# VHH binders against h2kzm9r124to488, part 6

Target 1, 365 residues: h2kzm9r124to488
Amino acid sequence: RFTIDTSRAKSNQYVVSLCSKKIGIIEYPDGRSDKQPCDVYWHNVVLSDMNKIVTSPQSRVNKFPGMTELAKKISLTHSISSMQKLFPDEYAFYPNSWFLPAHLADFHAFYRKAQALGKTEMWFIVKPDEGAQGTGIYLINSPNQIRNVDQRQLVQEYVADPLLMNDKLKFDFRVYGVIKSINPLSIYVAREGMARFCTEKYEKPDSSNFKNLYAHLTNYSLNKANEAYVHSNTLQDQTRGSKRLLSTVFHQLESRGVKTKRLWHDIKLILVKTTLAMLPEIMLHYEHHFYDSTGPQCFQIMGFDVMIREDGTPILLEVNAAPSLTADHIVPHPGRTLLEGGQRVRSIVDEVIKIPLVRDTLLLV

## First folded at step 14 (VHH)

Design u5
Fold by OpenDDE, fold request of step 18:
Parts: structure tokens; sequence; C-alpha cells
Structure u5 (fold): chain B 365 residues (1-365), chain A 124 residues (1-124)
């Protein structure tokens, strides 16, 4: 029987344990006391001592060394930008981006040129490199509006023409990919994913609404705080929820005449191209981390945030090297705010997505 | 066992044409979307064309759009790729590949269940 070490799974422990039990894997939640290697190691985060914990080349671990850093906004942009220089048409799915402070002058130059060409309604999104869950993100329409030019941050062209449903809420997809191996490269995409909806109706950015992040950012961590957030209790209800199944939204899009097969194809290509762009650095980090021995086989679940433009073309917004695998929501107590605490409630949408994702990943490796 | 066998490759001059065929067996051909992919020397596998199970929808890599045409005959379990106006950069080993699903996943790289391929050479 296959064995799995979940001693470092932390927040992922519940779902991994559940899935392990379902598929008949022997779990060691505290590690193996006999110091024998497990077949699989599940880590929530990569630590510098991973090479000391996972010592058998026959073992598998669910994280690539350095992936967390590589998937950060600036690092990702570097990887993709390198490919854009070589293949500009193939990598057009990633918006023009500048990393500060190094590219500040370039950003100014870009802006000036755009202005000279009459593109006066351009907006940009500023994202702190170390920021997570939408913290510190804001919109600008001029380089002079950058709050701190010395801070490491990503400036990216804001995609102002999102495809909208009848509800007029901006949304994106969290698409899950699995990098099964890097030598040779092997990538899988989960057929089920998540659609994340804003909680306020979308309007093109202007001076009056650019601060309304509930209309412009799709992040769950941000929108869950809005009273307009819609929690779904059933699969039937989720069709109108702030979180929806990707398959549900695709069905809705198809009913509207969207070429969903093409869309899905294009999304898959984004995953492949993005991974290829990152591959040299992934390999470098792997070799560096396991320099003294034959390393284990690494695999990793990745999250790709993809927005659909009005013309039906997908755009990559963000890559997450450690997408949340939790399947619960915190519902505030009646009359209280989320900050004051709440009751953990199962998210049916998250459960339907994440449990099979983890299960099938374990079966895959 | 899934079997795919490509044919029709050869040496052509720039601007020439080739028609590739792929014979499929070991699965219900009409139930699967199909790919053409290619691999040039010292390059990775790249997607060239896609056709849905019914043959109603077709998509192409930008660099081949307008020059290549994918089609299928489900009654004959055969996939085709008509390549016109061939360029030196089109030279590669060409493979037909079946879309593969494993559990809740689709394989997106590399393209599994492909044949031995057929060589296309474009030279003056």
Amino acid sequence: as target 1 above (365 residues)
Amino acid sequence: QVQLQESGGGLVQPGGSLRLSCAASGFTFSSYDMYWVRQAPEKGLEWVSWIDSSGEETYYKDSVEGRFTVSRDNAKNTLYLQMNSLKPEDAAQYYCARVTETGGFEVIYPYDYRGQGTQVTVSS
C-alpha cells in the first residue's frame, strides 16, 4: 500500500487525509517513527530542509523547490516577459507589465507613448509583490499616482473589457493545473474549477469608481467581506452565487453563444505556455535544492486565475503556487462582522472542486 | 490498445503541399477530439491543429491558420491534415494525438496517445 506523510500538510491535512482514506493510502499524520520513507510527502509550504525530509529518490513530494517565489508577481512577469520577447503573439495572453522600481522609467515611457497615440483611457493595476489576497492593490490611470515607487511591486495594464453575464458582475476563473513532472514535463488540467464573481456591478474604471474594489477585483478574500456576497448552500443555488463551478459558468456562456470549446482550448494553452515559461527556473531551483543527491519526484497543484475578455479571449491574471484547498466559509454571526468571528460553514462549491482535485492528484502521482 | 498511425509526410519545396493522414484504432474514434502536433529538431512539442469529435469545430495555431486544414472521417477512423503553402519553419515530425482524460483531469502536455509520427521536410 502507498504511504503518505502529512506531518507538514497543515491546512491541507483535512482534505488530504480524507482523500487518502478514500483511495486506501496509509497516512502518517505525525511522520513515520521508523524513519522509513513514505511514498508521498504532502507539504503546505516548502521549507529549506525539504531535502533533508524527503531523501528517497523514489518518493514524491507535492511541492517544487522555489515555486512559491517563482510564482510571485514579479518573478512570474520576468519569466513570461522573456518569452514575450521571443514569441510576442503566443504570449499576448499576459497584460503588459512593469516591475518597480527597476522598470519605472520604462513604464513612464510607455505611458507617454500611449498618450501621444491618443490612448487616454488606459488604466493600470498596482500589485505589491508580497501581497496576497488582494491586499494593497489599487488602480491608477497615470504613473504619477503610484504611492511608493521604491517598493517592489508589479504594475500591470488593467483589462477593462471583461466578459460579463447578465448580472453585470466581473468574474474570473480559478483553473487548477497539476505539474506532474518537469523531466519530462507533464501537465494536467482539472476539468472542474471555480468562477469567482465580484460583489458589485462592473463599470469601466473612472474617477468615481476606481476605488470600488468590490467591482474590480474578483478575489474571494476581498469580496467575502461585502454584504452583497452570495453564499450558496446547494449546487442548485450556486448558479447565482459569488462562487460558481467553472462548468456551470461555461454552460451559461455556451447558452449565450460563446464558443466554449475554443475558450477552454485557449485556457489550456495558457497553462502550458505559462508553465513552459517558468520551467527553466523550476529546473534550476530543483537542481540547486537537491544538489547533493538524486532528488525526489516533485509534483504540484497550481492555480491559474484567468479572466475572459469581452471578445472571448482569455487573459492570465495571476498564478498561485499554493491555491487554497480549504472547503469552508466563515459566516459571521447574526449582527456581527466577519472580524468578530463566525461559524465555519461548508462551501459546497469548494468541496465539489477541491476534494476530487486532491483525490485525483494522489491517484495521478 | 489505442493506436494511431500517421502517414503522408515527405520532402517538399517551399510553397508546396502535403496531405497527412492518421489511422486510428483501439477506441471509438468518433467520440474523441483530435490533435495534430509537431516537433522540430531541438524544439519541444507544439500544438498545430484541433478538431472536435463531430468535425464541426476546428482550430489552428496562428502560424498555420489559412494554410492548413484539419478534417476527419469518422466512418473510416481517419484524421487528415492538408498542408498548403509550406514553409521551412513547418519542417517537423508530425503526430496525431487523441485528447486524453484521466479522472477529473485532461492531459495538456505532452500530448499522449500519439503515433510514431510522419516526417515533413521543407527544403529548396
Scores: ipSAE 0.838, ipTM 0.922, lowest interface PAE 0.4, mean pLDDT 94
Fold by ESMFold2, fold request of step 18:
Structure u5 (fold): chain B 365 residues (1-365), chain A 124 residues (1-124)
Amino acid sequence: as target 1 above (365 residues)
Amino acid sequence: QVQLQESGGGLVQPGGSLRLSCAASGFTFSSYDMYWVRQAPEKGLEWVSWIDSSGEETYYKDSVEGRFTVSRDNAKNTLYLQMNSLKPEDAAQYYCARVTETGGFEVIYPYDYRGQGTQVTVSS
């Protein structure tokens, strides 16, 4: 019989335990007392001491060493930008990005080339490394508008033409990918995922409003966290909730004439190409972490955040190395704000997504 | 067991045409979307075209659009690729692949090809 150690699953333990019970895996939620290895180890995050916890080459662990750093915006952007230089058409799904000051000349060259091709309205988001020291995220439409060009900062194309639903809310998809193995490379995508909606209507930037958009950019980032976020507690609320099923939104897009089978194909390519861009570093971190012995077989559930342009093309926004696998959420107490504390309630949308995701991942391995 | 067998490759001159076939067995062919993929020497596996289970929708990689046409005959369990205006960069081993699902997942890498493929060579 297969065994699983869930002692380091933390907040995800409930879902993993439920799935283990359903498929007949013997669970050790407090670890094994007999010093024998488990077949699977389920960690909630990438642990720096994984090589001391998972020591048997016959074991599997649900995290790759170093993946937290590899999926961060800086490392991810470096990996994809390297591929964009070699294969610009293949990697057009990620916004062009420049690390200033080192790439300032490249940014100017990109802007001049785009102007020569007749592009007249281009927007860029600037993320200074020293944000809290008086400079936050801001928008520009020309390289001349960059503040403090000698400071380290990330400039990225701003996608100003998102596809909106009838309620004019900006949304993205959280798509779950599973890296089953890296030698050989094996990648799966969950057919179900999450659509996450902003709580406020979208305004396209222009010369008259882009200063006002500083507040909207901050609110969009906070909306994803937990402020004023509408949570669907039933499947019947799927047409109006801040979190909706990917399948529900795809159906709505299809009814509006969007070619959703093409969209899904393009999203799958994003997952594969992104993983391929990251793969050399994933392999190097694995070999370094397990340098003194044959290590375990790693696998990992990854979250890919994808936005859709007005023309139906998908754009990769972020990769999350440890997406939440919880099936509940915190809501404010009646008559109070979330800042005053809250209570945990069942999330039907999260259950429909995450229980099959974890169950089927366990069956894969 | 799932079986896919490719045929119809060969040597052609630039600008020539070939028609590839993929005979499928061991599964309900009409229930699955299908790919054509290819592998050139010293290159990885590259998708070429996709066709849905009914044959009503098709998509192509930009470099072959307008030149290649994918089709299927569900009564004969056969997938086809008509390749026109062939270029030297089209030279590769061509495979058909099934869009395979397991539980709530789709396999997205590697492509689920099973046959030995068929070689397309373009030379002057």
Scores: ipSAE 0.753, ipTM 0.883, lowest interface PAE 0.5, mean pLDDT 83
Fold by OpenDDE, look of step 14:
Structure u5 (fold): chain B 365 residues (1-365), chain A 124 residues (1-124)
Amino acid sequence: as target 1 above (365 residues)
Amino acid sequence: QVQLQESGGGLVQPGGSLRLSCAASGFTFSSYDMYWVRQAPEKGLEWVSWIDSSGEETYYKDSVEGRFTVSRDNAKNTLYLQMNSLKPEDAAQYYCARVTETGGFEVIYPYDYRGQGTQVTVSS
């Protein structure tokens, strides 16, 4: 039987343990006391000593060294920008981006040029590089509105023309991909993913509404704090929830005449192209981390956040090297806010997505 | 066993035309979307064209849009690529490929089910 070390799985342990049991993998939640290697090591994060823990080249580990850093906003932008220079049309799925403070002048120049061309209603989104889950994000319509120009942060063109459904809520997709290997490169996409909806109706940003992040940001971590967040208890209810299955939303889009086959195709291409853009750095980090030995085979579940424009074209918003694999959420106590605490409740949408994702990933490797 | 066999490649001058064919066997051809992909020297595998299982929907790489036409004959288990107005940058080994599914996943890179390919050379 295959063995899995989950001693470093942390927040992922529950789902990984569950899936391991389902498919007959022997789990070592505390590591192997006999010091024999496991077939698979599941880590929540990459630590500097991973090469000391995973010593057998026949073993597999669910993280690429350096991927966490590489998937950060600025690093990702650098990787994609390099490809955009070579293949501008093929990499148009990533918004124009500027890394601050280094590209501040370039951003100003871009803005001036846009203004001169009569594009006076451009909006930009400012994202701290170290920020997660929507923290510290804000919108601007002029470079002089950047709060701290010396801070490491990413400025991107804001996608102001999202595809909306009848509910007028902005939404994006969390698409899950698995990099099975990098030599040779092998990439898989999960057929089921997540749609995340804002909790307030979308309006084009203006001076009156640009601070309303519940209308402009799709992040679950942000929107769950809004009273308007809709938790789904059943698969039937999720069709109108703040979290929906990707397949559900695709079906809804198809009913509206959207070319969903083309959309899915384009999304798959985004995953491939994005991974290709990152590949040189992934390889470099791998070689560096395992410089003194034959390293194990690495694989990794990745999250790709993709928004659909009104014209049906997908845009890459973010890449997550460690997408949440938890299948529950916290519901506020009656009469209380989420900040005051809550009860962990089963998330049917997350379960339907993440359990098969992890299970099938384990079967894949 | 899934088998794909490409043919129709050759040497053409810029502006010339070729018609590629792909013979499929070992699976229900009419049930699968099909792809044309190509690999030029010192370049990676790239997507060129896509056709759905019914043949009703077709999509193309931007650089070949308007010049290439993908079609299929499900009764003959054959995929086609009409290439017109060929350019030097179109020179590559061309493959027909089928989507592969494993569990809840689709394989998106590389294309596992593809033939041996057919060489297209564009030179004056």
Scores: ipSAE 0.816, ipTM 0.913, lowest interface PAE 0.4, mean pLDDT 93

Design u5
Fold by OpenDDE, last read:
Structure u5 (fold): chain B 365 residues (1-365), chain A 124 residues (1-124)
Amino acid sequence: as target 1 above (365 residues)
Amino acid sequence: QVQLQESGGGLVQPGGSLRLSCAASGFTFSSYDMYWVRQAPEKGLEWVSWIDSSGEETYYKDSVEGRFTVSRDNAKNTLYLQMNSLKPEDAAQYYCARVTETGGFEVIYPYDYRGQGTQVTVSS
């Protein structure tokens, strides 16, 4: 029987334990007392001592060394930008980006050029490199509006032409990929993913609405605070929820005449190309981390945030090296805000997505 | 056993044409979307073209759009790639590949079910 060490799974422990039980894997939540290696190690985060924990080359671990850092906004941009220089057409799926402070001058130059060409309505999104879940993100339409130019942060062209459904809510997809191995490279995409919807109707950014992040950012962590957020309790009602199944939205898009097969194809290519862009660094970190020994086989669930433009083309917004695998949410008490606490309830959409994702990942490796 | 066998490659001059074929066996060909992929020297596998199971939808890499045409004959279990206006950068080993699903996943790299390939060389 396969064994899994979940002693470092932390926030992922619940779903991993659940899935392990479902598929008959013997779980060691506290590690093996007999000091024998497990077949799989599930870590929530990569620590510097991972090579001391995972010592058997026959073992598998669910994290690549350095991936957390590599997937950060600036690092990702570096990887993709390198490829964009070589293959500009193939990597057009990533918006023009600048990382501060190093590229501040370049950003100014870009802006000036754009202005000279009459592109006066360009907007940019500023993302702190260390920020997560939409924290610290804001829109600008001039470089002079950057709040702190000395802070490490990503400036990216804001995609102002999102494909909208009838509800006029901006949305993106959280697509899940699994890097099964890097040598050779092997990548899988989950057939089911998540659509995240804003909670306020989208309007092109302007001086009056650019601060309304509920209309411009799709992050759950942000939008859940809005009273307009719609939690779904059933698969039936999720079709109108703030979180929807990717398959549901694809079906809706197909009904509208969108070429969903092509869209999905393009999304898959984004995953591949993005991973390829990251691969040199992944390999480097792996070699460095396991320099003194034959390393285990690493695999990792990745999250790709992809928005669809009005013309039907997908655009990569963000990569997550540790997408949330939690399948519940907090519902505010009646008459109260989330800040005042609430009840933890299951998220049907998350369950449908994440439980099979983890389960099948374990079966895959 | 899934088997794919590519043919039709060769040496052509820039601007020339080739027609690749892929014979499929060991699976219900008409039930699967198919790919053409290629690998140039010192480069990784890259997607070239996609065709759905019915043949109704076809997609192409931007660099080959308008020059290449993918088609299939499900009755003959054969996939085709008409390559026109070939360029030196098109030189590669070409493979036909079947989409693979496992559990809730699709394999997106590499393309697991592919043949031995057929070599396309474009002289410069």
Scores: ipSAE 0.829, ipTM 0.919, lowest interface PAE 0.4, mean pLDDT 94
Fold by OpenDDE, last read:
Structure u5 (fold): chain B 365 residues (1-365), chain A 124 residues (1-124)
Amino acid sequence: as target 1 above (365 residues)
Amino acid sequence: QVQLQESGGGLVQPGGSLRLSCAASGFTFSSYDMYWVRQAPEKGLEWVSWIDSSGEETYYKDSVEGRFTVSRDNAKNTLYLQMNSLKPEDAAQYYCARVTETGGFEVIYPYDYRGQGTQVTVSS
């Protein structure tokens, strides 16, 4: 029987344990006392001693060394930018980006040029490199509006033409990919993903609405705090929820005449191209981490946040090397804000997505 | 067992044409979307064209759009790629590939089910 060490799974332990049980994997939640290797090691984060824990080359571990850092905004941008220089048309799915402070001058130059060309309604999104879940993100329409030019942060063109449904809520997709291996490279995409909806109607950014993040940012962590957040209790209800199944939204899009096959194809290409862009660094980190031994086979569930433009083309917004695998929400009490307290509530959408994702990943490796 | 066999490759001059064929067996051909992919000697595997199971929808890499035409004959379990106006950059080993699903996943790189390929060389 296959064995799995979940002693370092932490926040992922519940879902991994559940799935392990379902598929008949013997779990060691505290590690193996007999010091024998497990077939699989599930870590929520990569620690510097991973190579000391996972010593057997026949074992598998669910994290690539360095992936967390590599997937950060600036690092990711570096990887993709390198490819954009070589393949500008193929990597057009990533908005123009500048990492500060190094590219501040370039950003100013870009802005000036754009202004000279009459593009006066451009907006940019500023993302702290260390920020997560929308923290510290804000919109600007001029470089001089950057709050702290010395801080490591990503400035990116704001995509102001999102495809909207009838509800006029901006949304994106959390698409899950699995890098099964890097040598050779092997990538899988989960057929089911998540659609995240803003909680306020989208309007093009302007001086009056650019601070309304509920309209411009799709992050669940942000929007869940809004009273307008719609928690779904059933699969039937999720069709109108703030979280929806990717398949549901695709069906809705198809009903509107969107070429969903092409869209999905393009999304898959984004995953592949993004991974390819990251691959050299992934390999480097792997080699460095396991420099004195034959390393295990690494695999990793990745999250790709993809927005659909009005013209139906997908654009990559963010990559997450450790997408949340929790399947519950904290729902505010009636009439109260999230800050005032809430209760943990089962998220049907998350369960439908994440449990099979983890299960099938374990079966895959 | 899933089998794919590509043919029709060869040496052509720039501006020339080739027609590739892919014979499929071991699965219900008409139930699967099919791809043409190619790999040049110093490049990775790249997607070239997609055709849905019915043949109603076709998609192309931008660089081959207007020059290549994918088609299929489900009755013959055969996939085709008509390549016109060939360019040196089109030179590669061409493969037909089947979309593959495993569990809740789709394989997106590389393609698990592809043939041995057929070599396309474009040279003056």
Scores: ipSAE 0.821, ipTM 0.916, lowest interface PAE 0.5, mean pLDDT 94
Fold by ESMFold2, last read:
Structure u5 (fold): chain B 365 residues (1-365), chain A 124 residues (1-124)
Amino acid sequence: as target 1 above (365 residues)
Amino acid sequence: QVQLQESGGGLVQPGGSLRLSCAASGFTFSSYDMYWVRQAPEKGLEWVSWIDSSGEETYYKDSVEGRFTVSRDNAKNTLYLQMNSLKPEDAAQYYCARVTETGGFEVIYPYDYRGQGTQVTVSS
């Protein structure tokens, strides 16, 4: 019989256990004591000691060694930027980026070339390395506005022209990809995903308001990170909640004239091209981690965050190596914060997305 | 079970035309969206065009739009690619591929091609 070790699934264990029962997989939630390997190991994060935990080459594990680091903004940007230099049109889906101070001259050259081509308004987001998550981020519209050019920091083009729904709210899509294997490379996309909406109406940056928009930029980043702040408890409420089904938003976009089949195709290309850009490092980390042994067969569910420009083109914002697979959220008790506790409430949107995602991933492997 | 057989390749001069065919069997062709993909020497597979199951909607890679036309005849289980104004950059092995779904997933890499492809060579 097919077996799964979920002892390291942590918060994701509920969904994985539910799916294992539905498929008839024998689950070991505390690990296996008889010294026999399981067929699948389900980890919540990439573990640095994976080679001590998953020792059989016939086993499968739902993480690639090193993937957490490879998907982080710096490493991801490096991988995609390398491809942008070779294939600029094919990798235009990722914002142009510069690592300061090393690329300061390149950033100035890009800006001057764009001005020479007649671009009169350009916005960039600056992420200093000397700040807590979300702190110190600011917008600029010229390289002269960088506040400490000699300090390590990331500069990226800011997407100032997002497609908005009728309520003028920004949104992005969380699209789930599955890397089934890397030799040979095999990638799947889940047809269902999540759309995440901001709580404030969008204002386009300009020279008179860009300092006032700092809070809106920060709020969008926090809203995206806090996926539970506005909840929809029915599928019929998909026009109002902060979390909505991707399929529902696609239908709404099509009714407004967006070519959604082309959009979906372009999103699929983003997943493939991003994975191809990362693949050399994924392969190197695997070979290094399992150098003196035959390693397990790795697979992984990845989260891709995609924003849509007003002209209908998608751009990649972020890759998450360990997206949450939980199907519930915690609501604070009245008059309290989440630090003081709360009540666990099912999330219908997350259930519709994540239960089939995990079930069908287990069936693939 | 699923069979895809490409034909119609050959040698043409720059600016010339070719028409590729893809004969499908072993599945309900009219139920599936289809791709044309190509592989040039020392390059990976790249997407060229897409056509939906009905043939009413088509998309093209930017570099071939306006020059290539994808079509299908669901009664004959055949996919076509009309290639006009061919350039040296278009030289490649061309494959047709099915848009394949499994459960709640779509297969996005590798493209689901099954044939040996057909070679298009563009030289002066």
Scores: ipSAE 0.729, ipTM 0.869, lowest interface PAE 0.5, mean pLDDT 84

Design u5
Fold by OpenDDE, last read:
Structure u5 (fold): chain B 365 residues (1-365), chain A 124 residues (1-124)
Amino acid sequence: as target 1 above (365 residues)
Amino acid sequence: QVQLQESGGGLVQPGGSLRLSCAASGFTFSSYDMYWVRQAPEKGLEWVSWIDSSGEETYYKDSVEGRFTVSRDNAKNTLYLQMNSLKPEDAAQYYCARVTETGGFEVIYPYDYRGQGTQVTVSS
């Protein structure tokens, strides 16, 4: 019988405990008092002392050292950009990106060239490197509109041609991958994922609508505050919700004549190629963190945010090293705003995705 | 036990052609999508071509599009790769691989089920 230490699972503890119970893993929520190693350690975040906690090379831990930082916007861009230089055609799935302040001049140069070529309607999205959940994100159509050029932030070409469904809401996919190991590299993709929809109809950005983030950003944390957000209570009604199952949306796309098999194939390739781009740094961090001894086997659930262009091609927007595994949301009290609090309500879409994800991950490792 | 056996590799000149075959056994061949993958010296495995279980849909790596053709004979449990207009960069060990699902996951790297491979060498 396998054992799992969830003493550092924190926000993930509920789902991990639930899944552990389901599959018969013995959980130690406070760690093992006898100081014997567990088969699996589940951490919600990577801490600098992980090598002191997970000491047995026979154990597995659900985080790679340094992955949190590596998956940040600037670090990810650096990794992918390196590969784009070597394999431009294969890594075209990532928008042109600049990390500030280092690439400010390059960004200006790019903009000038684009203008000279008559591309006057280009938009860019500015993402703070330390930002989360859509905070601090804004759109610009000129480098001069960057609010603080000295701040670490990512500037990326805005994808202005998203594939839209009949509801005209911009959406992306949260695809979940599991890096099972890095030596040798082993990657899995969850067959079920999430589609996140904006809450206002998409229009190409212009001077009148570029501040309307409900139309341009798909982040749940942002859109949940909009009255137009649609919480689904059943699997039947999630087909029209602001969160939908990936499989549901794929089915809808197929009905529209989209080549969904190819789309899924391309998405899988994005996961592989992205992971490969990150692999050198992952290995370095691992070796550095476990330099004194044979380290444990690391694995990690990753989130890949992928948008589909109008032509049906997927594009990578973001990688999450610690995707939320929470399966509930807060609904405002009647007559109250979300900021004033609310009631926790089950998210059926999240449950359907995240519980099997964690369960099957535990079975996988 | 899942078994895949590749054949048909060899030495060809640039612009030449080869036809690879993959004999499958130990599973219901017609129920699975199949891949051709290749590994060049000092390079990792790379996807080359995909064919769905029915053979109705085929996809190719951009660099081989228009030159390679994947097909299958489900009655014979055999996968094929016709390679035309071969280039030096096509030189590699070629493997056929089965798409594999484990629980709610698909294995996307590396491929769990592949044969010993067949060597393709392209040289003038």
Scores: ipSAE 0.837, ipTM 0.923, lowest interface PAE 0.4, mean pLDDT 94
Fold by ESMFold2, last read:
Structure u5 (fold): chain B 365 residues (1-365), chain A 124 residues (1-124)
Amino acid sequence: as target 1 above (365 residues)
Amino acid sequence: QVQLQESGGGLVQPGGSLRLSCAASGFTFSSYDMYWVRQAPEKGLEWVSWIDSSGEETYYKDSVEGRFTVSRDNAKNTLYLQMNSLKPEDAAQYYCARVTETGGFEVIYPYDYRGQGTQVTVSS
């Protein structure tokens, strides 16, 4: 009989346990005491001691060693930027990026070339090295506005023309990909995902409002990363919540004339091309981590955050190596703040997305 | 079992035309979106064209748009690729592939091709 060790699933354990029970996998929520390996190990994050925990080559584990670091903005941007140099048109789905000071001349050259081609309203987001200076993220519209050009920092194109729904809110899609294996490479995409909406109306940057947008931009990024939004209590509330089903938003986009089948195809290409860009480092980390024994078969659910331009083209914003697989959220008790404690409330949107995602991932492996 | 059989390849001069066919069996062809993909020497598989299950929506790789036309005849379970104005860079082994679903997933890599493909050679 198939067995699963969920002792390190933490906040995701509820969904994984539910799926294991429904498909007949024997669960060890506290680990095995008989020194026998499980067929599957479900970890909530990439663990640095995975090689001590998953020792059998016949076992499967739902994380690749090193993936947390590889999916972080800096490493991800390095991987994709390298591919952009080789295949600029194929990797145009990721905002152009420059690591200063090393790429300062390249950034000036890009800006000058874009001006020569007639592009006049370009915005960039600057992410200083936070460990060195404690400075925050800011927007610029010219290379001359970079504060300390000799400090390490990331400059990235800012998408100032997002597609908005009729409620004028900025949104992105969370698309779930599954890397089933890397030798041979096998990738799946979940047909259902999440659309995440900003809680404030979008304003296009200009010279008169761009300082106000700096704080707004920071709040949007934090809300997206934390996924702490107002949640729908039923599926019929889909059009009002900060989290909506991808399928619902696709239907709404189609009714507005967006070619949603082409959009979905382009999103699938983003997942494949991003994974291909990361693959050499994934393989190197695996070989390094399991150098002293034959390692397990790794697989992983990845979260891809995709924004849509007003012209309907998708842009990759970030990759999450350990997306939340929870099906509830904590809200304040009535009349209290969240800091004073909270209660768990069922999230129908998260259930519709995440229960099938985990169930079908277990069936794949 | 799912079967795909490609045909119609051959040798052609630059600027010439070829029409590829893909005969499908073992599944309900009219329910599936389809790809054409190709593999040149020293390269991996690359996507060329997509067509939806009804045949009314199509999408192409930028380098072939305007030159290639994908179509399908659901009554004959056949997918076609009309290739016009062929260039040396189009030389490759061409495969048709199904957009395959399993549970709540789509398979996105590798492409779900099943045939031996058909060779397109472009020489002067």
Scores: ipSAE 0.737, ipTM 0.871, lowest interface PAE 0.5, mean pLDDT 83

